# Ledger of designs, part 22: VHH binders against Pyridoxal reductase, chloroplastic (PLR1)

Target 1, 350 residues: Pyridoxal reductase, chloroplastic (PLR1), of Arabidopsis thaliana (Mouse-ear cress) (q56y42)
Amino acid sequence: CSNNTSNITTFKPLKLPLFWPWQKVKMGPLSVSPMGFGTWAWGNQLLWGYQTSMDDQLQQAFELALENGINLFDTADSYGTGRLNGQSERLLGKFIKESQGLKGKQNEVVVATKFAAYPWRLTSGQFVNACRASLDRLQIDQLGIGQLHWSTASYAPLQELVLWDGLVQMYEKGLVRAVGVSNYGPQQLVKIHDYLKTRGVPLCSAQVQFSLLSMGKEQLEIKSICDELGIRLISYSPLGLGMLTGKYSSSKLPTGPRSLLFRQILPGLEPLLLALSEIAKKRGKTMPQVAINWCICKGTVPIPGIKSVRHVEDNLGALGWKLTNDEQLQLEYAAKESPKSMIQNIFQTR
Key: E = the ipSAE of ESMFold2; O = the ipSAE of OpenDDE; V2 = 0.75 times the mean of E and O plus 0.25 times the DockQ between their complexes.

## First folded at step 9 (VHH; framework vhh_7z1x_3)

Design v3 (from t6 with G53W; at its last look DockQ between E and O 0.74; V2 from the best seeds 0.00; counts 0 for: pae E 8.0 > 2, grease 25.4 > 24.2)
Fold by OpenDDE, look of step 9:
Structure v3 (fold): chain B 350 residues (1-350), chain A 122 residues (1-122)
Amino acid sequence: as target 1 above (350 residues)
Amino acid sequence: QVQLVETGGGLVQPGGSLRLSCTASGFTFSNYAMHWVRQAPGKGLEWLSGITWSGGTTSYADSVKGRFTISRDNAKNTLYLQMNSLQPDDTAVYFCARETYSWGFEDYFDYWGQGTQVTVSS
């Protein structure tokens, strides 16, 4: 009696990715996932509570994102607190290099880094050197998107022109695949677009604070300009630094300095939070998923911050579906009824 | 030029009290939220407390809640930290920091003082 132990190959159900990796959007010459991830929390001790002991968890989060078709990662040369300056880029580079899933496909990852307009960056060459420094930290040969982090037009207009030239040079030298800007107002956005066009460099992206907490006239105008000019709008802080997650209330505040901000804004957000909650329940989704999906429905590419596997898992649930127009209007109405909005970036130019 | 200068640090016995001051110059002090942060030897930066521009809202870390009180005098361009029931674990350099309005650019704070040393020792 030959006991044919039928090796029941436990068909580990192929965990179908929560996100369909074939869903891509155009961003200039690049194809990116409808949602990216921001890495501002990586290396930020005070605001996000970064510790080096979290690096393994961040790596797992990164891998999970890749496995689910996320290929856009936003970072900056200024991310990281104090001695940890540049830590976000260093970590991202390490994770890319060590990723088993990226074997031979590292170029499929779109690294979008922002270069700070520091006062000491006064020449185009210095700005190009900033790009090189980022490449060194990332340990890659070319960036997906090089971004000017903010405009200096309001306080140092001559510097801004030099920085624009720096962007052009980065592109011409092949250090970046595409160029973008962050925190540009409508007028300044048109100006840099036109400048870059004259130099044969396409502007592929504009990054602004865009969420249900930040959807004012200026944001809508920027979006309209982007649509007209073929620029992809990247929406940062789609969750309002966590206020739209449903995790926090007046009685349950985050730790750290954000607690002060949340004490100011949360008491007026009940209508919006209720609307988010109701829609989330109806859809069988979470509040963050609804908030992120709203950004997508508006034609933007949101880049929520991640610092854990759980964050990635939750955010991935924002993909593969869309809010109806009625749901969007409901959310927008609720947002307008909320008297307090997010503090706008003061460097956002008109 | 923006300047923040901390004073009031020193040596104190366990259970003692200190009052730190931070004098601001070079900007409209009343337009900014201000914070206290400390760094103990061999440790990272620790946020302690924040106060809105008007002083109407305050927040505290759990580690100092009930012991420390943040306040400000906008007419004097001065931030204060009253520290009571000090313990050896409170030994650190204490910094005042200005909250930035530039979310997502760099740090949550754009300007720092040089710090003042607080030593709690028996």
Scores: ipSAE 0.536, ipTM 0.847, lowest interface PAE 1.1, mean pLDDT 90
Fold by ESMFold2, look of step 9:
Structure v3 (fold): chain B 350 residues (1-350), chain A 122 residues (1-122)
Amino acid sequence: as target 1 above (350 residues)
Amino acid sequence: QVQLVETGGGLVQPGGSLRLSCTASGFTFSNYAMHWVRQAPGKGLEWLSGITWSGGTTSYADSVKGRFTISRDNAKNTLYLQMNSLQPDDTAVYFCARETYSWGFEDYFDYWGQGTQVTVSS
């Protein structure tokens, strides 16, 4: 009987990354993937139809993101059905704890959460306790980023000073690696930057609605200030709650309460949607991938949502390529020619 | 201080009609889009209808389209839901909800009423 012996071991095919390690971006003392994922749909029964039966799919989607180099996951203490539910944080914590995916990367997951500026959070100690409650729900010892969810300067300026001190104490007590803010306008952003710098606390991020539907003068000023001060802009709602997907039209609206908003805005978006469609077709990409890639090209870190393995697979396709400058200008021109944009977040200050 | 109070619920026979009211206080009612949501026994929340701040645009879930009509009277700070052709599966607690202007918070509704019970049975 003849035997053929091979000295060649079969090499496992390389899993090529969607982006190279040097494409991670600085966020204060942290290094994060050029796109993160938002977990706001986790536990949201009304808007997104969450049911507990989806948890396995969400966990698989989380693992897929992690396996493909995503290390930024954004949540909030208010996410889930009911304002104080916290289900999004509980699910994220569970998935992190149970992960047996890419070993050696598990401790580099950057968890960003947000603490609502509720009227009952009146002392810095109460704000620190909100952070401890988030850590308990997440079952982790330290956050990557602790974020003030919105400013109280317009209606409770003395409360805001207390909340800023709470952020400082969170950092000094080792509960967070860095701090951030959400829904801060240009003036308040400069003020908190100076406040934190004086106290040696890294302000690493500013999270605002930023997209082809939300890039007005104020949002561009916020981005300019972030660039100048070394603050990373995190873009939330990069797809305009789904308006930039191409899935909907004035005659094919989403089910649920979003339909009211879509009915008001979609009829004016045809120039932008056509530009997105043309570029997507030319590049062999989807419209969501083009819209998210645009946010990345602007130097922001977009955080599209996680709902399923398929959604994560699609969103990961926004990585590994860049719109040309001409394509970016085409999209921006089309966005400015559209008569409607997303309503700006009412909690965003000036 | 923000309050939403639903009234007009009750017991009705199949095929009957009810008109629900939601009286708002503690905020400028005419600046907000408003919605109706219900919760049937043992089920989750179901969005039914929404209306813009001016009343110029409305939207409905397929389950109630053609039977329910949303409206508002900004002078009276009141939201309405006219419900016709009621069936036993319309039995639920009906809530009015204020649409948040803070889109990035992921909570689409920031304030809710206490709810009013609607029961459709013989």
Scores: ipSAE 0.025, ipTM 0.598, lowest interface PAE 8.0, mean pLDDT 85
ESMFold2 (binder alone), look of step 9: mean pLDDT 86; pTM 0.876

Design v4 (from t6 with E106Y; at its last look DockQ between E and O 0.69; V2 from the best seeds 0.00; counts 0 for: pae E 2.6 > 2, SAP .701 > .668)
Fold by ESMFold2, look of step 9:
Structure v4 (fold): chain B 350 residues (1-350), chain A 122 residues (1-122)
Amino acid sequence: as target 1 above (350 residues)
Amino acid sequence: QVQLVETGGGLVQPGGSLRLSCTASGFTFSNYAMHWVRQAPGKGLEWLSGITGSGGTTSYADSVKGRFTISRDNAKNTLYLQMNSLQPDDTAVYFCARETYSWGFYDYFDYWGQGTQVTVSS
């Protein structure tokens, strides 16, 4: 069979990987799809307009993501406006439990949640109890990743050490398969890595704002540290709260409080938005798909949000192809030429 | 530590005007964008307006554009909402809120005032 000139059959792919969902990536002891989904909008009434009438569509969106091989879903114990506090976790748990596609395979979903560093969480036992409360809302027995939502080092350093011990205890008690952090800067990231390493606890992920609007020196330093230490960077807000979609302009702003931010930032993004548009047209893709693909090209796992089946369909189009190195450089140059960029999260430390 | 206190609410006739104030303490006021949000009886929260820390940029919900004006006095650590042409459906508790750049928690805002009641009726 190997001695023919026609090469009728091939045993090797022509080019792999192209970021297909079955080409899982390492996240500590876990294997996750190259893109996940964020659930911040699930229960968020003020910024994202959540209403309970949307729950059926959210469930359909969840099922579509699963059908297409997505296994990473990110949530937090703080997600939900006011009386809906914790609603994101409750919805995700409901969808996992009711899923026909997960029939007998619920363990294949990697649930990542985050525990807020509330001022009343002052003992490691209280932090472990926050994890148990998340498991109760999710109606699952174990998290994939338990994440500290932000560092308290700049204002409550003694609290932070207690929260770190809480992460160790969550792992030792089998409540999480691995731990992660969110909004950690380079110095604090190294410190928690060293702390957890000596205790045999896998720090699998660091979640930060990372996008064509948030790729400055500090974010690149975080990425470099993650690469060196074997920590997977999870990119949140890969579309800059919608600024990278091409949907808005100075005369067509989003409804709600984002309009103030967009009015400040969006006019200064024209070089980047033009570059995104040009590449999207050339590739037969959308601007969001190009922006998300860029995050994957950088070796991060982006977690764009979902509110609808259409959002999942659109975001799945970021998979199965790869920007060329020249296209990546074009986008990065255009981003650097922008007089504006996304404001960094106030809780990100140095 | 951070404190926001709204004042200036009350009863007003339809077509009338009212000016709300929000006094801030416990943080550098001029570094933060500030917003007004309201909650009508039995309804969810409705964003109304926002203003940058310097006061150089403002934005408004379509429902209040042209009738309400947001402003601030950074020397007095005070945020204002001038409300004109009030109608009964403007009846609500009005809150000031501080914008956070911490997207991953709270509804874009990390601190809220206690609220002040505005009632528009005869």
Scores: ipSAE 0.480, ipTM 0.824, lowest interface PAE 2.6, mean pLDDT 88
Fold by OpenDDE, look of step 9:
Structure v4 (fold): chain B 350 residues (1-350), chain A 122 residues (1-122)
Amino acid sequence: as target 1 above (350 residues)
Amino acid sequence: QVQLVETGGGLVQPGGSLRLSCTASGFTFSNYAMHWVRQAPGKGLEWLSGITGSGGTTSYADSVKGRFTISRDNAKNTLYLQMNSLQPDDTAVYFCARETYSWGFYDYFDYWGQGTQVTVSS
């Protein structure tokens, strides 16, 4: 009686990606997923409630993102609270290094870090050293995108020029594959673009607050300039720090200091939240997915913050489809009817 | 130069009360939301309460809700934290912090005081 142990090949159901990972957009010389992930929450104790015990969960979130074709991760050398300064870069570097899926394809991950314009960074060399420090924390040889975190033109114009030279130098030295800027207004964006052009360095990205809560005249102008100049707009806070998720209301506030902000803004967002909800229901999507998709439809690359596997799963659902023009207009109209908008970054220049 | 100076800390018995003050200088105090944060020995920073620039809106952590009251006097450039029903677990250094909208440059706060020690012990 030959016990033919039928090797039931447990067909591991091919985990079909939630979206088609082949979708890429150009960002200068780089090819990136239509959506990236922001890592501001990594190491931020007060606003995002970071604890070291979360690191494993963050790693899982990172892996899930990679498995589903996300290759853009936004970070900064200033991320991390107090002693945890640089923690986002450290964690991201660790996750990249330990990723089994990357197996030598670490270069496929586009790490976009922002360098703070700290007052003590007064020479181009010091700014280049900031880049080196980020590389050390990340434990990689080259960044995807090195970004100036904000402009100092409004309060320290001489420093601004030095920082621009620093961007050029880090590019020339091969420390970064491309350069970008964050929190630049329309005028200043054109200036830095032109400067970099004269130095033979292409500006690949401009990062600004862009969402259904932040779509004012300035944002639209920046987008237009980006389109004209061949710059990719990265939209940070596409969910308005969580206001556009549907999770929060006047009766259900987030924990932590955001609760104060939400108490100020949420009471005026009913029209927008309703529109998001209606479209979400009609599409069989979540409100966050609709909000993120709107950013994509506007030609930007949104970088929602992630701090859990659940966030990644939900955000991935924003890909592989597009809002119709009518739906976009409906959302935009609702946003305009909402009397309150998101507070703008204080470093945003004109 | 922006300065924040906390005062009013000290030793108190369980069930006791303290009133902390934070005096601000070097900026238009009424234009900024202000917050209280504490750090207990061996623990991380804990947000406690925030108040808008005008004082019209306040928010509290669950851990202090009903016991602590945040207020401000803009004419005096002073932030207050009334702490009632203090418990040993409230032992910490208490900081006042100015809210900023730098969205990633600062950890939501750009300026801090030096802190004031609060010790709750029998």
Scores: ipSAE 0.716, ipTM 0.903, lowest interface PAE 0.7, mean pLDDT 91
ESMFold2 (binder alone), look of step 9: mean pLDDT 89; pTM 0.895

Design v5 (from t6 with F105Y; at its last look DockQ between E and O 0.42; V2 from the best seeds 0.00; counts 0 for: pae E 6.6 > 2, grease 24.3 > 24.2)
Fold by ESMFold2, look of step 9:
Structure v5 (fold): chain B 350 residues (1-350), chain A 122 residues (1-122)
Amino acid sequence: as target 1 above (350 residues)
Amino acid sequence: QVQLVETGGGLVQPGGSLRLSCTASGFTFSNYAMHWVRQAPGKGLEWLSGITGSGGTTSYADSVKGRFTISRDNAKNTLYLQMNSLQPDDTAVYFCARETYSWGYEDYFDYWGQGTQVTVSS
């Protein structure tokens, strides 16, 4: 928005929907939609059963997101299982290149990727080469955001300093417009912010698990640090692997590997699931849409998965409206009543 | 460094049995849920079974329920899969996988073994 007090004409400003995707939000030097999409499922044979025959459907889902104003897409150099390592980046690059909606405007998409802190990435030059490999898979010349996928501070602190220098070099060489981190705890987040500030490199984002199932003391501390330092929090897993969809209960568990986790957590989520259901019904929305809208209300940019046209349509319904403060408090109180233990990503450092 | 090593694969006749082992090192084994996953030639990964860190709760895919049994021995840092009534379509490379403490789309399994080949043929 521009404040124009010198204009003598009386204009009633256009009343835009809240969280409208063409009204972008700041992420360092970047301007992004208030929700992005994660591409973790692209190439994931285990949890999604990915096969290349699905690529046309994924492309249609990508195009629908673009047509509705989404410009942030998050991927990683490790996405894809087995022989499909890196497939998520390859598919994203392919869809950007082939998009008719982006004709001549491919650079308007903000690509965020992550570089795994593998034990063989021991020099800043090796980390820069990982970025070049990602750019090659994506077939683009510059990333929006280059992210360190996790901290090595707890087991290899000297490697971490080298990886930080690698992020600086990526920026200085023009390979990324900004840098970010993923799975950083409060202490390491402050340290890397201070390091990058003295080097003149914009730390634009911190990506962590953040949702109504992951808003404990540490996650709230990370959010508070982000708010104070001008870092945009990117919320991954905003639906808690499906626990916040309303599809499952302690008596109706998913098949597959999630069933063990759901057995542990779903008992005792009834207050939260009821609050989500009540608000969703009152608003004419779905429980996933309420859960994602909550993340946006907290000032984060959630990145739910992009798997199908239907999933994109459902997730887009999280935009265009806003939970009231009372509804947000209702959800937060219900989430605090959950007897679940805090589930922290093992890669997240302190 | 985290390491998972599968053993016990081999050639077996239809209707036969095998027991797979997965030896873990480099982490506190009893803190982690563990899983078995397989990949048939030219196919995607298929989750088979999981067991909690304590061993108190197990779960199975429909395709193997009643035929396969997951277990663990935390004193020996070893995960097991007893496979009975094997059929030719059970032919695959079998992997053990460690469940991450976190949940998210990309974080469900954080370490994998190298796999062991199981071939069911007459």
Scores: ipSAE 0.063, ipTM 0.589, lowest interface PAE 6.6, mean pLDDT 86
Fold by OpenDDE, look of step 9:
Structure v5 (fold): chain B 350 residues (1-350), chain A 122 residues (1-122)
Amino acid sequence: as target 1 above (350 residues)
Amino acid sequence: QVQLVETGGGLVQPGGSLRLSCTASGFTFSNYAMHWVRQAPGKGLEWLSGITGSGGTTSYADSVKGRFTISRDNAKNTLYLQMNSLQPDDTAVYFCARETYSWGYEDYFDYWGQGTQVTVSS
């Protein structure tokens, strides 16, 4: 009696992605998920509480994002505290390399890194070398998007021109698939666009602080220019460093230096937080999901920061649906009624 | 040039008090939030306290809440940290740091002092 132990191959249920981004958006020559993830927290000790012991968790978060169709990851050569400078790129590169799901498909991941306009980067060659250094940290041959992190026009206009030339050279050398900028105001955005155009380099993205806490005249103008010029707006800090998550209040503050910022802004955000909460409840969503979805509805690609699997899971819920126009207006009205807005980046140009 | 210089560190017995000072120069002091951060031997940086440019709002880490008081004198371009009920675990180099809103360029702070040593020992 040969006991044919039928190896019940436990069909591990194909972990269907929890969320599917059905719609990819165009960003220059690239096709990206309607939401990306920012990696500013990776390597940042003081603000985000990074510890090397978190690396495994970050990797899991990365994998979960990939499994659910996220292919845009924003980073910078300046991310990482002190000795951890460049840690975000190093980690991202490691995760890409080690990902089983990406075997043979590494090119589907769009790495968007920002190059800091450091005072010592005074030649186009030095800026190109910065790109090479990022590629080395990432252990990839080509970036998806190379971005100038901020403009130097206000304090070092000659340097800015050199950095622009550096972007052109990066593109020409094939080190990046596309070029972008960050923290450019409306006027400077047009200038760099025109410059790059004359050099045969398309500007694919503009990254600015854009959220329900940062939707002023300048942001709207930038968005309009982007739409006119065929530039995709990337919205960073879509959650206002966590203020729009509903997690924090005047009685429940984050740990660390953000607590000071939150003490200043949160007391004035009640109308907005209430509107977010109401819509979230009505939709069966979370406040972060609504806030992120709003950014998407405005035609931007939000890049919320992630530092855990939980963050990824929550943020993914922002996809696959859209706020109605009425809901958007309700949120925008509530935001306008709030007396305080988010502090703007000091490098944001006019 | 932006400069931050910490003073007031030293050796103190457990239960003792110290007052640290940070003198700022090279920028409009009142326009910036200022913070205190410390680093104990073999440990990472620990944020302790922050104060807004006007001095109207303060925040503290749980580890120092009720014992440490941050203040500032904008006329003197000076940040202070009053430390009471000091414990051996408070032994560290203490830094003053300027808050920046250039997110992504630097960490949350763009300028640091050289630090002042505080040693709490019997």
Scores: ipSAE 0.754, ipTM 0.924, lowest interface PAE 0.6, mean pLDDT 92
ESMFold2 (binder alone), look of step 9: mean pLDDT 88; pTM 0.889

Design v6 (from t6 with D107L; at its last look DockQ between E and O 0.67; V2 from the best seeds 0.00; counts 0 for: pae O 2.9 > 2, grease 25.4 > 24.2)
Fold by OpenDDE, look of step 9:
Structure v6 (fold): chain B 350 residues (1-350), chain A 122 residues (1-122)
Amino acid sequence: as target 1 above (350 residues)
Amino acid sequence: QVQLVETGGGLVQPGGSLRLSCTASGFTFSNYAMHWVRQAPGKGLEWLSGITGSGGTTSYADSVKGRFTISRDNAKNTLYLQMNSLQPDDTAVYFCARETYSWGFELYFDYWGQGTQVTVSS
């Protein structure tokens, strides 16, 4: 009596992706998911409470993102506090290398790193060396996007020109697939675009603070310029550092230094939070999902920060649907009624 | 040049009190939120408290809430941390730090003092 143990192949239900995996947007020569993930929290001890014990969780979050079609990861050479400087890149590189799903497909991951305009970076060569250092930390041969983290035009215009040349050089050397900028105002954005064009280097992305808390005239102008010039706008802090999540209120503040900021801004945000909540309920979505989706609807690529699997799961729910024009207007109106906006980057140029 | 100098650290018995001071120079002190951070031996940095430039708003970590009080005198360019009911676990180097929103928030603090040692021991 040969007991044919029928190997019931437990069909692991194909976890249907939370969003349509074929949704990609063009960013210069690159094809990226309509949403990326920011890794600012990786290595940040003070603001985000990073601990090395979290690395496994971060890796799981990374893997989940990949499995669901996310291929854009934003980082910076300045991420990480103190001795952990560069930790975000190190972790991201490690995760890419160790990912089983990426075997032979590492190039499908678009790593976008920002290079800080530190005062001691005074030559184009030094800036190129910064790129090399990032590559070393990431343990990859080429970046997806090399970004200037901020403009020095307002305080060190000569340095800015050198840094621009550095961007050109890193592109020419093949260290990056594309170049981008962060925290550029409308005027400086046009200037660097034109400069790069003269050097045969296309500007593929502009990264700015863009959310329902940061959608002023300047942001709209930047968006318009980006659209005109064929630049993709990357929106960082799409959730307003968590203010738009619904998790926090005047009576329920985050722990850590963000609590001070939240105490200042949360009062008066009730109309916006209510609008987010109402739309979220109507759509069967979360407030963060609605806030992120709004950024997408505006034609940007949001890069919410992730520090857990839960964050990834929630953020992925922002994809595969779109707010109606009426819903967008409702949110924008509510945002305008809010008396306070997010603090802007002091290096944001005009 | 921006400078922050912490003072007031020392040895204190459990249950005791200390008042730390941070003297700021080289910038308009009242325009910046200021914070206290500490680092215990073998531990990471821990945020303790923050205060807005005007002094109108304060915030505290749960670990020090009710025991520590942050304040500032803008006329004297000085930040204070009153520490009461000190415990051995409060032993650390204490730093004052200037808040900044430069670099897209990636660098939350741009200047730090050298720190002052606080030791709580019987």
Scores: ipSAE 0.068, ipTM 0.570, lowest interface PAE 2.9, mean pLDDT 88
Fold by ESMFold2, look of step 9:
Structure v6 (fold): chain B 350 residues (1-350), chain A 122 residues (1-122)
Amino acid sequence: as target 1 above (350 residues)
Amino acid sequence: QVQLVETGGGLVQPGGSLRLSCTASGFTFSNYAMHWVRQAPGKGLEWLSGITGSGGTTSYADSVKGRFTISRDNAKNTLYLQMNSLQPDDTAVYFCARETYSWGFELYFDYWGQGTQVTVSS
């Protein structure tokens, strides 16, 4: 929100690493930073106000994340609004290629993308071709993780089995190092895990909305299944579209369509926002850092968005420390006392 | 089958008014927040306004605040946009959009109308 910080960093990094190599987490055959970054905002004009004039700052933010040991970047073939469809992948690929810090080390970046289950993707070959199109936009030879963006089980169950075979083929052809799913509920998660296991393809990740605003019974069941089956849960929207930042109030709303949602939900979040504020003050941290750290403490890998250098600077402060068990329970209790009106994606199956 | 149909577009002189309608079918209209979005020639999508399912809360983009009024009639399954003091830069295709019952990492609006053209010219 500050006009004078659009192209200036105020971060003064120390020479010591923000986190040690043993703090990376396993995600199938991959070793990833305990936090990644999402690129949903890259090309999203309607919700996030993307303009191409922001690309230089996004590139600087990407480089800052790399310099601090972040190696997981999540995107999707559907990211970008209108004529910018696919823009997120194109920008990520550009930043990877242009990075001087990655020369000779580009294999260390784990690119995770998602393939939308569009109704015209009806054969496994079409799904494999979607993966090749993503590789072309990214200008890389292999993805870290290829993910099915959502399940079609509730409306097109025969399509879903074809898409599952597409994931198998992507892996067998070497197009992806691992496979994952997004927006899968507990039942379908177990089913695809068993399907892939019998075909020698490890399901490395499950990506769902998981945050202090989205930790209900179903989300906790998904987490439990992931823990049992050795699947890494990736937490998307860890800040609840910005509601957990402490930047907004009933008199200070975001611009755009989020303002309607914030008017409905923020008045009921006082217990949670107070708990976040209290812990943030005690720890010398920001509220976003506490909310993201909570996701890390739960054993998930959160992927907050990259919008600016300042956002990445702040989010990196979620690393290098841990909430105590008492602090985690305080936050969870406050979340249960707040209204549960953050609802799951309609594509998340049971 | 979810359907959203916009009507009420047309040609109007600067300073004029139009009322757009969006008729909804195939779902329980009162359960969903609804929005208006426009796209001017050669430009991206611009969010204009939103209203809760009950109609109790509204929100507006700065560019239209004070000139446009969103409303709904849940008995008629119809969303409205009253547009006053129209200017040439309001020329666009206007869409109604349903806010998803739940949101996800990329789908905030799950159904859109086909749009209605508004042209402000003199």
Scores: ipSAE 0.420, ipTM 0.804, lowest interface PAE 2.7, mean pLDDT 87
ESMFold2 (binder alone), look of step 9: mean pLDDT 90; pTM 0.905

